# Miniprotein binders against q9fmw8, part 17

Target 1, 279 residues: q9fmw8
Amino acid sequence: AEGLSPVAGGIVALGKFDALHIGHRELAIQAARIGTPYLLSFVGLAEVLGWKPRAPIVAKCDRKRVLSSWASYCGNIAPVEFEIEFASVRHLNPQQFVEKLSRELRVCGVVAGENYRFGYRASGDASELVRLCKDFGISAYIINSVMDKNQVSVNTEEEDSKSKERGQVSSTRVRHALAAGDVRYVTELLGRPHRVISRTRTQDLTSKRGRISLQTSSLLNLPPGNGVYKACSLIVGDKHPISCKVIVDTSNLYIETEEERFHNSDESQEFQLLGIEFG

## First folded at step 11 (miniprotein)

Design h4
Fold by ESMFold2-Fast, scan of step 11:
Structure h4 (fold): chain B 279 residues (1-279), chain A 81 residues (1-81)
Amino acid sequence: as target 1 above (279 residues)
Amino acid sequence: SPELEDLVQEYMELAEELRKLAKETGDELLKQAAEKISEAIDLLTRAYEIDGGDWELLDLVFEAMQLLDEAKRLIEQAVKT
């Protein structure tokens, strides 16, 4: 084909990028030091697996906002997420995958974590990635894992876990902290407050009693566990954040605020995206 | 996800019931089925616990599915005997 790759000449960070935690941010920072940073993300995994994926930590519609917030760490360049269908690469061996990066996508280099695995049967490791990248004439940079400064909040001591991954910032740690309702720890791991997005009717955003009730099924990403959260913010459209209290139970999420009306920029929309930021 | 975690919980309960039934009946096929389901559960638990790439997740999940299919065959054989 005639067209240039969307990531041609760029530096792509390799990883799963579920949580966009500080470990993922470090990969983007390192890519930005070398060239134009991209995150290479696989999509369509659910179709390959044949089952519904788990709830994402970051809502798909909210990912660009998170990446834009990383610009100040990345030389004033927000990293761009480049998606590739996993079905198109799932059967490639390590050599074929690196060949695709170098010859089809025409990237100048890659950044990956020390624990990165790739290719059919996950048969390639970080050392193999470096070797293959050299063979295909692109640069490879392996980054040490970002360590979690608060080990005791997770307290998982399983012998069967990879000891190499203990103490590292990970999406798993974020999920456990969310389940425990430890939003301060979540903020430490993410480098930002956790934001839950709901797709809700415009009419449902106006409550005379200052309380909004949302079904958990309306949430586009993972909420924290059941409990009362007093230091939250409600984000509606491009309006100023509204201070609120959030109560999470098994089936509903309740937002309590002194505001009885929430004006969005486009009131003609039947549905709007509502953001809830946990402090 | 809740769906995956719910599925893992259901298989854990199934494996425990199969172990109990195998002990009561002396059925070796049911015992083997329970063992394969337990192995599959370990792989599924690792699949969603590790913060590995999509390649690792796929490999672990498909290995688990193979074990579950084998357990199903063993259960069907036990019923026929």
Scores: ipSAE 0.388, ipTM 0.650, lowest interface PAE 2.0, mean pLDDT 84

Design h5
Fold by ESMFold2-Fast, scan of step 11:
Structure h5 (fold): chain B 279 residues (1-279), chain A 81 residues (1-81)
Amino acid sequence: as target 1 above (279 residues)
Amino acid sequence: SPELRDLVQEYMELAEELRKLAKETGDELLKQAAEKISEAIDLLERAYEIDGGDWELLDLVFEAMQLLDEAKRLIEQAVKT
């Protein structure tokens, strides 16, 4: 049988897609206006660089939930994420990459931000992407950057004089806001509350004196910086969210709740995913 | 990332130490090594700040690694003399 492309006939948004912030969401919205939306994500960059992988902003297991929440913006169609090993494409020049999209993956079109770069040595830009897509018979749509409404300024006139790149929503801004413990700002940049996922034993989810202790090593994604967070929610399976206070320190995360026991009592399961939502 | 920031900090400290040694000894190879490490740091800091795609990050980091390899060779030559 002839190999089928998972994204054949679709419209793929191109980007890093680490934070799934409102700028990434805008790419998906534009793709959905044209056809079936997909996010084309690369995996394995840290391995290519020889770096230790760092904690992602969005847990891998939680990405589909985030993309499903975008359905209401995307004509009631949740974007689907398609992953490619970066090692398999890192040496492709811009023309070869677009050829792969059109000939091998058989996409109908692409959506990318105005600052998008691609191909070996990042030699392709947005205008090159449009030109190459035309050469290969697929559509290309370049989208303006989503601007951050809360960017720091001395005055509004000075802020307006800055380049668009300095004022845009970005994963860097999300990381800085998380490190600062500014979960309200994080929520604005993400368009959703930040959710941290922990993989914990079900037996360890019982509150002791109203407190649950989690090691930071159990967290599957980046928590906010050290501090006290008063307006949080615990999400356990399909159960109703439980209001809680969260304390983050260097080695541990503490959840304070009035519940003594809130997990499933299924003894056959050693580990359960616990969601912690900030604000 | 925190890890990339930590690496940048370590190389900044190394470059400063090499500059001091070069000034004290008049060693031109150590001076050149410090300059290459400083250039690599600039590229790594840009990689950290730009929030560019995977292709941009790879390009900047590999260029920085090449400069760091050149600096290492210069340091090794200085030690041999």
Scores: ipSAE 0.333, ipTM 0.626, lowest interface PAE 2.4, mean pLDDT 83

Design h6
Fold by ESMFold2-Fast, scan of step 11:
Structure h6 (fold): chain B 279 residues (1-279), chain A 81 residues (1-81)
Amino acid sequence: as target 1 above (279 residues)
Amino acid sequence: SPELRDLVQEYMELAEELRKLAKETGDELLKQAAEKISEAIDLLLRAYEIDGGDWELLDLVFEAMQLLDEAKRLIEQAVKT
């Protein structure tokens, strides 16, 4: 069926866009040089596998904000994320997948990393993607991997980490840096401070003078590892960020601030989203 | 739905138990079962770390599940004398 396609005429970046790190940003930048940039993301993979997904690096509700911050790199056009249910494509071979991109979604081209694999049993590679795109009359651009510039700049020795990742920026490196509590390194890999989102019932926010206690279960995305983080910011609604100290443990996250009024009482919603940036 | 890392830990423990039992009994089927579970664990850990796309994740998981099914059949054969 030839229906209206949200990405018709656009250039779609292909990848597993979990962290939205600088490598993913580079795909969007290259797409923006060619046409209107989109990220093509698969959803529902956990349902196909029947397993619980890991906590996401970027909260679902926060992804648009991140993509909007990329506009200045993308010719002042924020990339738009287009989601496809993985169940609808998982059995497509490489040719069928490219046919779907060209004929059903009517994209003008694709951008993918040099290590990209696709189609049933991951049988297609970047070379196959280029060949099939040519066969279907759409453009294909293969981008070199973005390299992690922080490889040897720290005053520590690392065992075997480089060989596994070939020095590339990756979501795996972001997860390892978060687990280690290295929020500076996380910021370099993401190109932005890591923001954790909490969804909390306003009436359940117990505010002791200048302190908030949150259960880890209220967090919508992955916090950094257990520890004390002194250079953080609390974001409440559209207000200016509030400087704070954050303590992360297995069950709770504690936010300490010097401001008397850290809670926005002008918004009387039953629930509110709190943003916590780790810098 | 179980968490993937919890499943991997459970399989690692199972493979260790099967290796120990195979050494004690000389049972080649249990040895083969442990080897297949160990291979499946490697694939699942690779799948857990993959940044290359959902297609690669699914392929690694599919291969791991086939190995786990084969291991189960070998264990069942060992039990049936």
Scores: ipSAE 0.394, ipTM 0.677, lowest interface PAE 2.1, mean pLDDT 84

Design h7
Fold by ESMFold2-Fast, scan of step 11:
Structure h7 (fold): chain B 279 residues (1-279), chain A 81 residues (1-81)
Amino acid sequence: as target 1 above (279 residues)
Amino acid sequence: SPELRDLVQEYMELAEELRKLAKETGDELLKQAAEKISEAIDLLWRAYEIDGGDWELLDLVFEAMQLLDEAKRLIEQAVKT
C-alpha cells in the first residue's frame, strides 16, 4: 500500500461483533494487554447473501460510543473498530486470510475466542489460527468464552450440576432476552443499558404532546419486546438524559416524559438521532 | 433485499405447494424438489439462530443455496417431462 494500514502495529480481535457484549469486550481487554486494540469487523454480509439481515443489536452509528465506554477496561485506550468488506475476504482460505492480516494489514497479533472459525467454508479453527500466525510471524492469543454470571432461579429439587450453568454470553442470548423484555438481563449481558436509536425529524422532537410516537421503521436497531418499560432514559444530542417511560407495541414505540426538553424550533425535513436507553 | 424471515416463509409456502402438486400428479421430481427446499429452510433457520462468526453463517447459507439450486433444476426437469 502507499500509506500505512489503519491497524498497522496493532492487535486485532477477531469475531462477529454484533452485540458488543461482555464476551466481545473481553477480546478487546486481552488485545489491550498486548498492544493497541482493534476490533476487526466484517461489513457487507447482506450484499454477499443477497438479502437484508436481522435488525442489529447495536446501531451502526452507536458502535463508537460503546467502544469508547470500554476504555477504562483497556488501559484508558478506546478500541477502534476496523471494517473490512466481507466480499473481499469471503473466498480466502485460512492461510490467505492470515497472510492478509500479517502482510497487507501489518498487524502485530490477533486475539480470538476458543470457538473461532474462519476462512472459506469456515475451514480454519483456533488451533489453525495459532499455527498460521506463527508461520507469518505474528502473535496469536486464544481466550476462553465469557460465562453468563447472571443468576436465574434453579428449578425446585434440581440436582443435576448442568442445570446450574447457563452457558456462555452470546448474541443469541442477548436477542432472546430482548424478545422476552428482560432488559435487566440484557444489561448484564451487554455490560451497559441497551440503547435503541431512532432517526426522527427534528420538528417531531420539539412537540409538546404528552407522548412522542415513533414508528418501528424509524428504529435503527432491535428494540425489546412489546411491553411497558418504566426505568428508561431519553438521550438527545449532548444534553443530559431525561427520565421517561417507554411503551413498545407491534408498530410503534411511545415515549412519555415529565419535562418539555425543547422549545419549538420549526426545523423542517431535517433528521436527528434519538437515543432511548432501557434500564 | 427481503428479510431472511420473509424469504424463509416464501420457501416454506413453495415447498408446501410442490408437495401438494407432487401428490396430485405423482411427480417424483417435484417431491424431491420439495424435500431439498425443506432441507435448505432448515439450514437457513440454523443460520438465522447461529451465534458463530460470519464465516460459519456464510457456510450454512452456501449449503442452503446449493440445495435451492438443485431444487430449481428438478422443477425445470419436471415441467419438461
Scores: ipSAE 0.308, ipTM 0.605, lowest interface PAE 2.9, mean pLDDT 82

Design h8
Fold by ESMFold2-Fast, scan of step 11:
Structure h8 (fold): chain B 279 residues (1-279), chain A 81 residues (1-81)
Amino acid sequence: as target 1 above (279 residues)
Amino acid sequence: SDELRDLVQEYMELAEELRKLAKETGDELLKQAAEKISEAIDLLTRAYEIDGGDWELLDLVFEAMQLLDEAKRLIEQAVKT
């Protein structure tokens, strides 16, 4: 009664928003052209399925930095992410979900991709979203998919071939590119270098003989596959990025720099977030 | 979709083992169980490939789980015979 929804009066982009790739960015750009942009994402799907949560593509603590970098595309307004527990909405039919957006969350409008599906049994599509939004007095905008410039097609097989890719930018493509160690392709799909975050003690950041060793367990998000990565940057606190080579092994990540000594001063005993950008 | 990929790989191995055993024994229930698991694999593979929204993923996985439960029942019946 006395409070407003965190997204009240805003324009919410609807999507999965796991990778924050250029397709997700396009939804935010379109939302920002209409009003205050929000990303509305669901969390807890793994729990609903009884599965272990997989490593995120973007570290939870790093998502706001990524969204802030989108401000220049969004009229100098950084999109804000609003999360809903999937368990709380999983049984809502399409009409009930749009009613929740309109009447409980009090959003002014929605933006979704042309392939968006929602509601129990995924029974709602983009056209149904538009119709229901009109019924509840909110605006709806459907955006064309962002296409991957590196589309692959099966040359010999016809349209019946299940091996043909759709050509859309997707989080699945990002995960495959990461696993393959193709950080250039990852950068193209994300519109930014992939940044892995480690939670490390300041004292452990001192470069000894130009090498830092991190355990895989210290990583907060998905690293690229095993291999040697020569064009990387190490980000420590507010300091300028340090050029480095990164070696990803089965249980460890090794950072090699030409700087003999570096560290975040004055806080040697505290944990801090260390960023590693690939490419 | 790492979890989906792992499930697909696991059940592909199970389906192949059941097909082999069904051929060796002539057991129709084991053959039916392998068929149900293959259908579930198709649904899980689709879920992995489409990279769909949370509701679409849930629907495909629930259908696959029902087929896997049916396969389990068929295997249990085969063991009792």
Scores: ipSAE 0.333, ipTM 0.625, lowest interface PAE 2.5, mean pLDDT 82

Design h9
Fold by ESMFold2-Fast, scan of step 11:
Structure h9 (fold): chain B 279 residues (1-279), chain A 81 residues (1-81)
Amino acid sequence: as target 1 above (279 residues)
Amino acid sequence: SLELRDLVQEYMELAEELRKLAKETGDELLKQAAEKISEAIDLLTRAYEIDGGDWELLDLVFEAMQLLDEAKRLIEQAVKT
């Protein structure tokens, strides 16, 4: 109503934005160079697919903190995430989707990766996005993939092959690195330490015999694979991080720390969010 | 609702059992059903592993579901005979 769009006049980065890795950060940086940066994220995909979603790499409640950390790269402006229900756009062809961006959302321009696909049956590519944006009078900027520093790339036919998608930073690489327990590699891909959020009963925040036990079902996002992680931090509210060791097994996560007690929430708050940073 | 990985695992097991039955009985419909399920598994595995957009994921999943529906039809016909 009132004709207001939350992203009107802004520059919208287009992507899946699962991991909020350094490739996603680069889209936001490029948007910020042009205007006010926004990330357009789709939600509700699991309802369309009809199965339980995979554990997210970044907990939904933790995404704003991650985006706020990008402000220093984005002219001191934190990108804002704008969510659209996927069910409302899934049947739009490429032209209809760009028309929605231009006429309904009234964005000034878009930024997308070179491998971006969109519209019904994923029929639109980056070239189609540029063409359609021109037709609707908005700017389009296609950004090269951020390359994974841990891979050696040799490219003899760079311009024709567009082979940069191989060896690029991706959410899939983040998931594989997490599964392998390689939290330092995860940190390089994310540009930040991986933080797992647990929804924990306030009463359970007290260490018993120097150990806190959490069921993996209490975790709001994907933990690293089974193993022992020596250089971790426990984050409770706005308090300084507490050094800890974390042990991940098939059904439980154990936090070992010398703290006996943690800050108590109000009695009306049965649960509290607990952050665990790896590395 | 199952996680995608669990669905893929269930279909892998179904395809293996159907191939075993087809070999034992010589039933061509069961063999075709197993092949369609295997193709659907490949699409679902790709959907699970790609860093593609939401539209690309949905397209792969819908193609896989079509193959699974065809496999179900073939199994139903094999049982009737």
Scores: ipSAE 0.389, ipTM 0.668, lowest interface PAE 2.2, mean pLDDT 84

Design i1
Fold by ESMFold2-Fast, scan of step 11:
Structure i1 (fold): chain B 279 residues (1-279), chain A 81 residues (1-81)
Amino acid sequence: as target 1 above (279 residues)
Amino acid sequence: SPEFRDLVQEYMELAEELRKLAKETGDELLKQAAEKISEAIDLLTRAYEIDGGDWELLDLVFEAMQLLDEAKRLIEQAVKT
């Protein structure tokens, strides 16, 4: 009746959802085959740990765009991310967590990876998740991990550019590939080009002789490592992407375009968001 | 709150210094402290490298913090002796 949870009747994918890589996408695809797909994400982990969070792989403001791009894989319905404060669930044992999913959130089922662990002290595993879901009358679907595939490029002869068949796709592999500047490998792991979002003043977006300079401190998510990236796109508001070259160094990011002057795309705000896609 | 990367780096440096001091002085408490800090660093590194659930990350971090507390007690004992 009244006051049902936002995910009531839905199928929730369980995972960390840091990078929104193809492994996370596979969880959403499987959920969508069963019912209405949701990602159940925990927030506030840094508060629990007492540390500042790491730079995210996907900017918080850009996550909904990424999930919307998954609609074509999910029966033309974009998965919705449902956030829970981790502090509110961290003390729950496995039974209590599944009870919360079933009785409080009223989900119809869950999708999780084969290596999923949950509950206080990570005492629950995938088999316990299945058993507890059955006890509480909801469905559980455990899927195999998405494997990292061999990367082959006809444009590279150097041995350092070769990739081997690796284990599972993971956010850690994405972070390592970004640090190495291997944006092609990053794109393979993410299933999309990596997009960095900058929050910058409108005056600073004006191209000076075809170059825009941004401080790395203005970036809302993790850029690739220091280097020169020739196959990039600049996204400003709702305008068509602009081809550009990007130079990343320790303190700054430089965007070089063929256009010598940019229009101010946001007249109402002191700051605006700028997107930079690598590859 | 401190940056996680900076904390790990500081602990790595502390473990190395304690290990060297233990070798020079023969102090078994400092040696034990260095080993517990090294084990904690391994757990913290694993915690952020796994693509597991948030509870698994928290559990590994909690175990690492216990080891760091034990190392602190060993260092304090060594200093008092």
Scores: ipSAE 0.358, ipTM 0.663, lowest interface PAE 2.4, mean pLDDT 83

Design i2
Fold by ESMFold2-Fast, scan of step 11:
Structure i2 (fold): chain B 279 residues (1-279), chain A 81 residues (1-81)
Amino acid sequence: as target 1 above (279 residues)
Amino acid sequence: SPEMRDLVQEYMELAEELRKLAKETGDELLKQAAEKISEAIDLLTRAYEIDGGDWELLDLVFEAMQLLDEAKRLIEQAVKT
């Protein structure tokens, strides 16, 4: 039916949702306390910009696994991601966007961060979101930013209360921590180990000279910076995770496995997804 | 098209070349072009690193594209003189 929306009666979290970090997780947790949680994500921004998209922090094919891991925080309900083409909403002013949420998508409420901006020219803020939601008869909940427990700065601004001041968790901090090779800090920001997904031919997965070589171009999401990573896991299908060491350089990623064996399928040209989890 | 980070790097190198050429020639149009490109780079860097929504990103990118178009016209004028 035309009146049936995939998110009808649900509570939608509003945000960019690139990293799926603990700040994004908090939005989903708050949505789950109110009703059925959904993440409302925009797609197609690169087409609107006329540019090639950036490497994502979380591979598109891996997002559902991450959201499923949040079920234990969300009353045993995994949040579902609902995608909207950005081209279809980019020209809507704040009132028109909230009207779409209420009347077309028929959501019962929204959850957004205190810094949320929306609508044409980003003219709507969190206060405007609350006001408009009330006007259209849906609930709105504004959540405070999740603070970074770690005091490692992503910029070196000097502040008077250095030992007390902490910035918020953000995708910017995740990207800077990845670039620095600080996978432990990345894990704290994400609430999970960072997983890189590669799409590779089965024959290329066979260990040669104790090492598997992957081209950086085969990676579906952002790897950590160049370096040696000793506490990694290799995930192949439904098999038990394999302990490994990973070496990242500008063109290749090398996986050195311990005692696990790969079947010699040198004749296979089929592609498969390979997961690499960093510490 | 290249990734936004690579594009920002290309414009940074262009702005630096234009600054050097402007200093050597005393060409005020080239100096103004370099400044416009630097402003655009700042906006693109903010767009790249911002945790804001897609509407904020689009606004920043649009402003950067206007500055780059202005810089192009200044460079064209400098070459004709």
Scores: ipSAE 0.295, ipTM 0.576, lowest interface PAE 2.6, mean pLDDT 83

Design i3
Fold by ESMFold2-Fast, scan of step 11:
Structure i3 (fold): chain B 279 residues (1-279), chain A 81 residues (1-81)
Amino acid sequence: as target 1 above (279 residues)
Amino acid sequence: SPELRDMVQEYMELAEELRKLAKETGDELLKQAAEKISEAIDLLTRAYEIDGGDWELLDLVFEAMQLLDEAKRLIEQAVKT
């Protein structure tokens, strides 16, 4: 890069950052203890793979709000997400990737989990990351995995070398908990209530027959599985959350609230974003 | 572009049909093709469930695609025999 890097002088956390769960949060916390925290995220992976991406756990438009909520854990500094096109780095070997971090992006250090893999064919591991960072004059900090309080068996999971998560918090566990409709467990894994974002017409925001009906196709991220969720909140703009009950079925999501009429303050907008928190 | 889950399902159906044909015909190439497709499905399924990072996901997909290419060659050989 010819210009000053947006992450120059910063500490970048390395990871997949799908769910923004408490394990990802711990990477940001450790980065914030050292310097200015950033998450280094790859985008465009679906284009590289040649298929549509699965529904994200966190809506793209909602990621900044989640990271802002981490400020209280990060010395009152909200981590900033820095995106790199995966196509531009996918062929870099471990040494070339660390060289990019140090010389092109001008970072001061990196934070990664103990199981982190990187570079072409995932040939680099955490030990290689530390060695290469030292070679290029940047600091490297490897942190232990955040363990799931509800792990099934520590011994069984530790023996699985590839398909298991060794009892650690992971996006896979979040997806399974969501599919099961276990929003309490999801909240424990995320460190926050799960928020689904819908893009809806302003005219459709008013309840009809005691409920608002949303098609699942209007949802920008993954809803929990089919079921009835009684302890939910509806978020419209910057207004106070509205208590509601949510019913999820195969094609629709229904929001039932005692508040019979509500709308965003800007009636001139054709569409607006609606937030639904589960728990 | 297709969904990953839809691709996995299509390949699962293909592997099952190839196993049936191999059993009916005794064709060893169709049996080997079904086995390679099953291995590729395992890798694609793991890729779908992975939390190991973008490079690891790509590596698993790359290996799966190589197995699918090998299966295609075996099927072509069986058909042209």
Scores: ipSAE 0.382, ipTM 0.679, lowest interface PAE 2.2, mean pLDDT 84

Design i4
Fold by ESMFold2-Fast, scan of step 11:
Structure i4 (fold): chain B 279 residues (1-279), chain A 81 residues (1-81)
Amino acid sequence: as target 1 above (279 residues)
Amino acid sequence: SPDLRDLVQEYMELAEELRKLAKETGDELLKQAAEKISEAIDLLTRAYEIDGGDWELLDLVFEAMQLLDEAKRLIEQAVKT
């Protein structure tokens, strides 16, 4: 309701925020320079479209950790993500959406990328956003795209057409890099190593012949493509990361580690979250 | 609800079958229906690959659905002959 807005007085970054890549981080940095930073995310788009959602790049349970890691860039303030059901706003025209931000949510300003589109039929662009924000008495800041700076490791094996696609950082580039198994490139685009979260029973964490097997169905977010990944880390609770090798195939993910604590059986059926970070 | 990739594949197969039937029968309505479905597939593929916001994705899907509805009407008209 009005007056109960959790983002009142804040600066909200507008975007899809799928990957939480360095482009999204730049929006949060700019918001933090102006006031209290928030990411305004829409949820429930798949329900509106009537289709199955894609696996997220960042697990829902892991998003706060990523945003907390941005605090050092944001004046020691971790951005907070504020979710709106897309069904509740899908029919708003550009003016009505900005009115909602200004009068219902009581934000002080917005930050958006130069290519941002909004409102019914995507009829609003960045310039319309600035105009409408001015009309409603809130600030608007349009940020240029963060460019993909992978220029130093150009290889003759890279296709020229693929090189041309590396203009700006995007969630689509992250998804393509993950599918290709290029975790180094993924790390550059994200500004952090990619972390896959698995929900597993404690009893299933014991290694079998030095290997832990996880079904793909236990993964809460998108793993990299099939292949062998030698420079990985296993994160269990608040313990020190454990060096490991990860093998990804279509149905399973295998973790090979020298850490001997996983040889002891724990018969608990309680679930826990396991993080696999690709190097 | 189907995965978008699976849905695109199903429509690609439908468009191909409609083109075959149009060629065999000389039915211009089936040919037009196949063309509308192909246009819808292009929009759905863009929706799958676009890095735009939720509003932009929804708009592409709305355009695709309108083309699919037009194709359905053309097929229904062809069957009534």
Scores: ipSAE 0.465, ipTM 0.713, lowest interface PAE 1.8, mean pLDDT 84

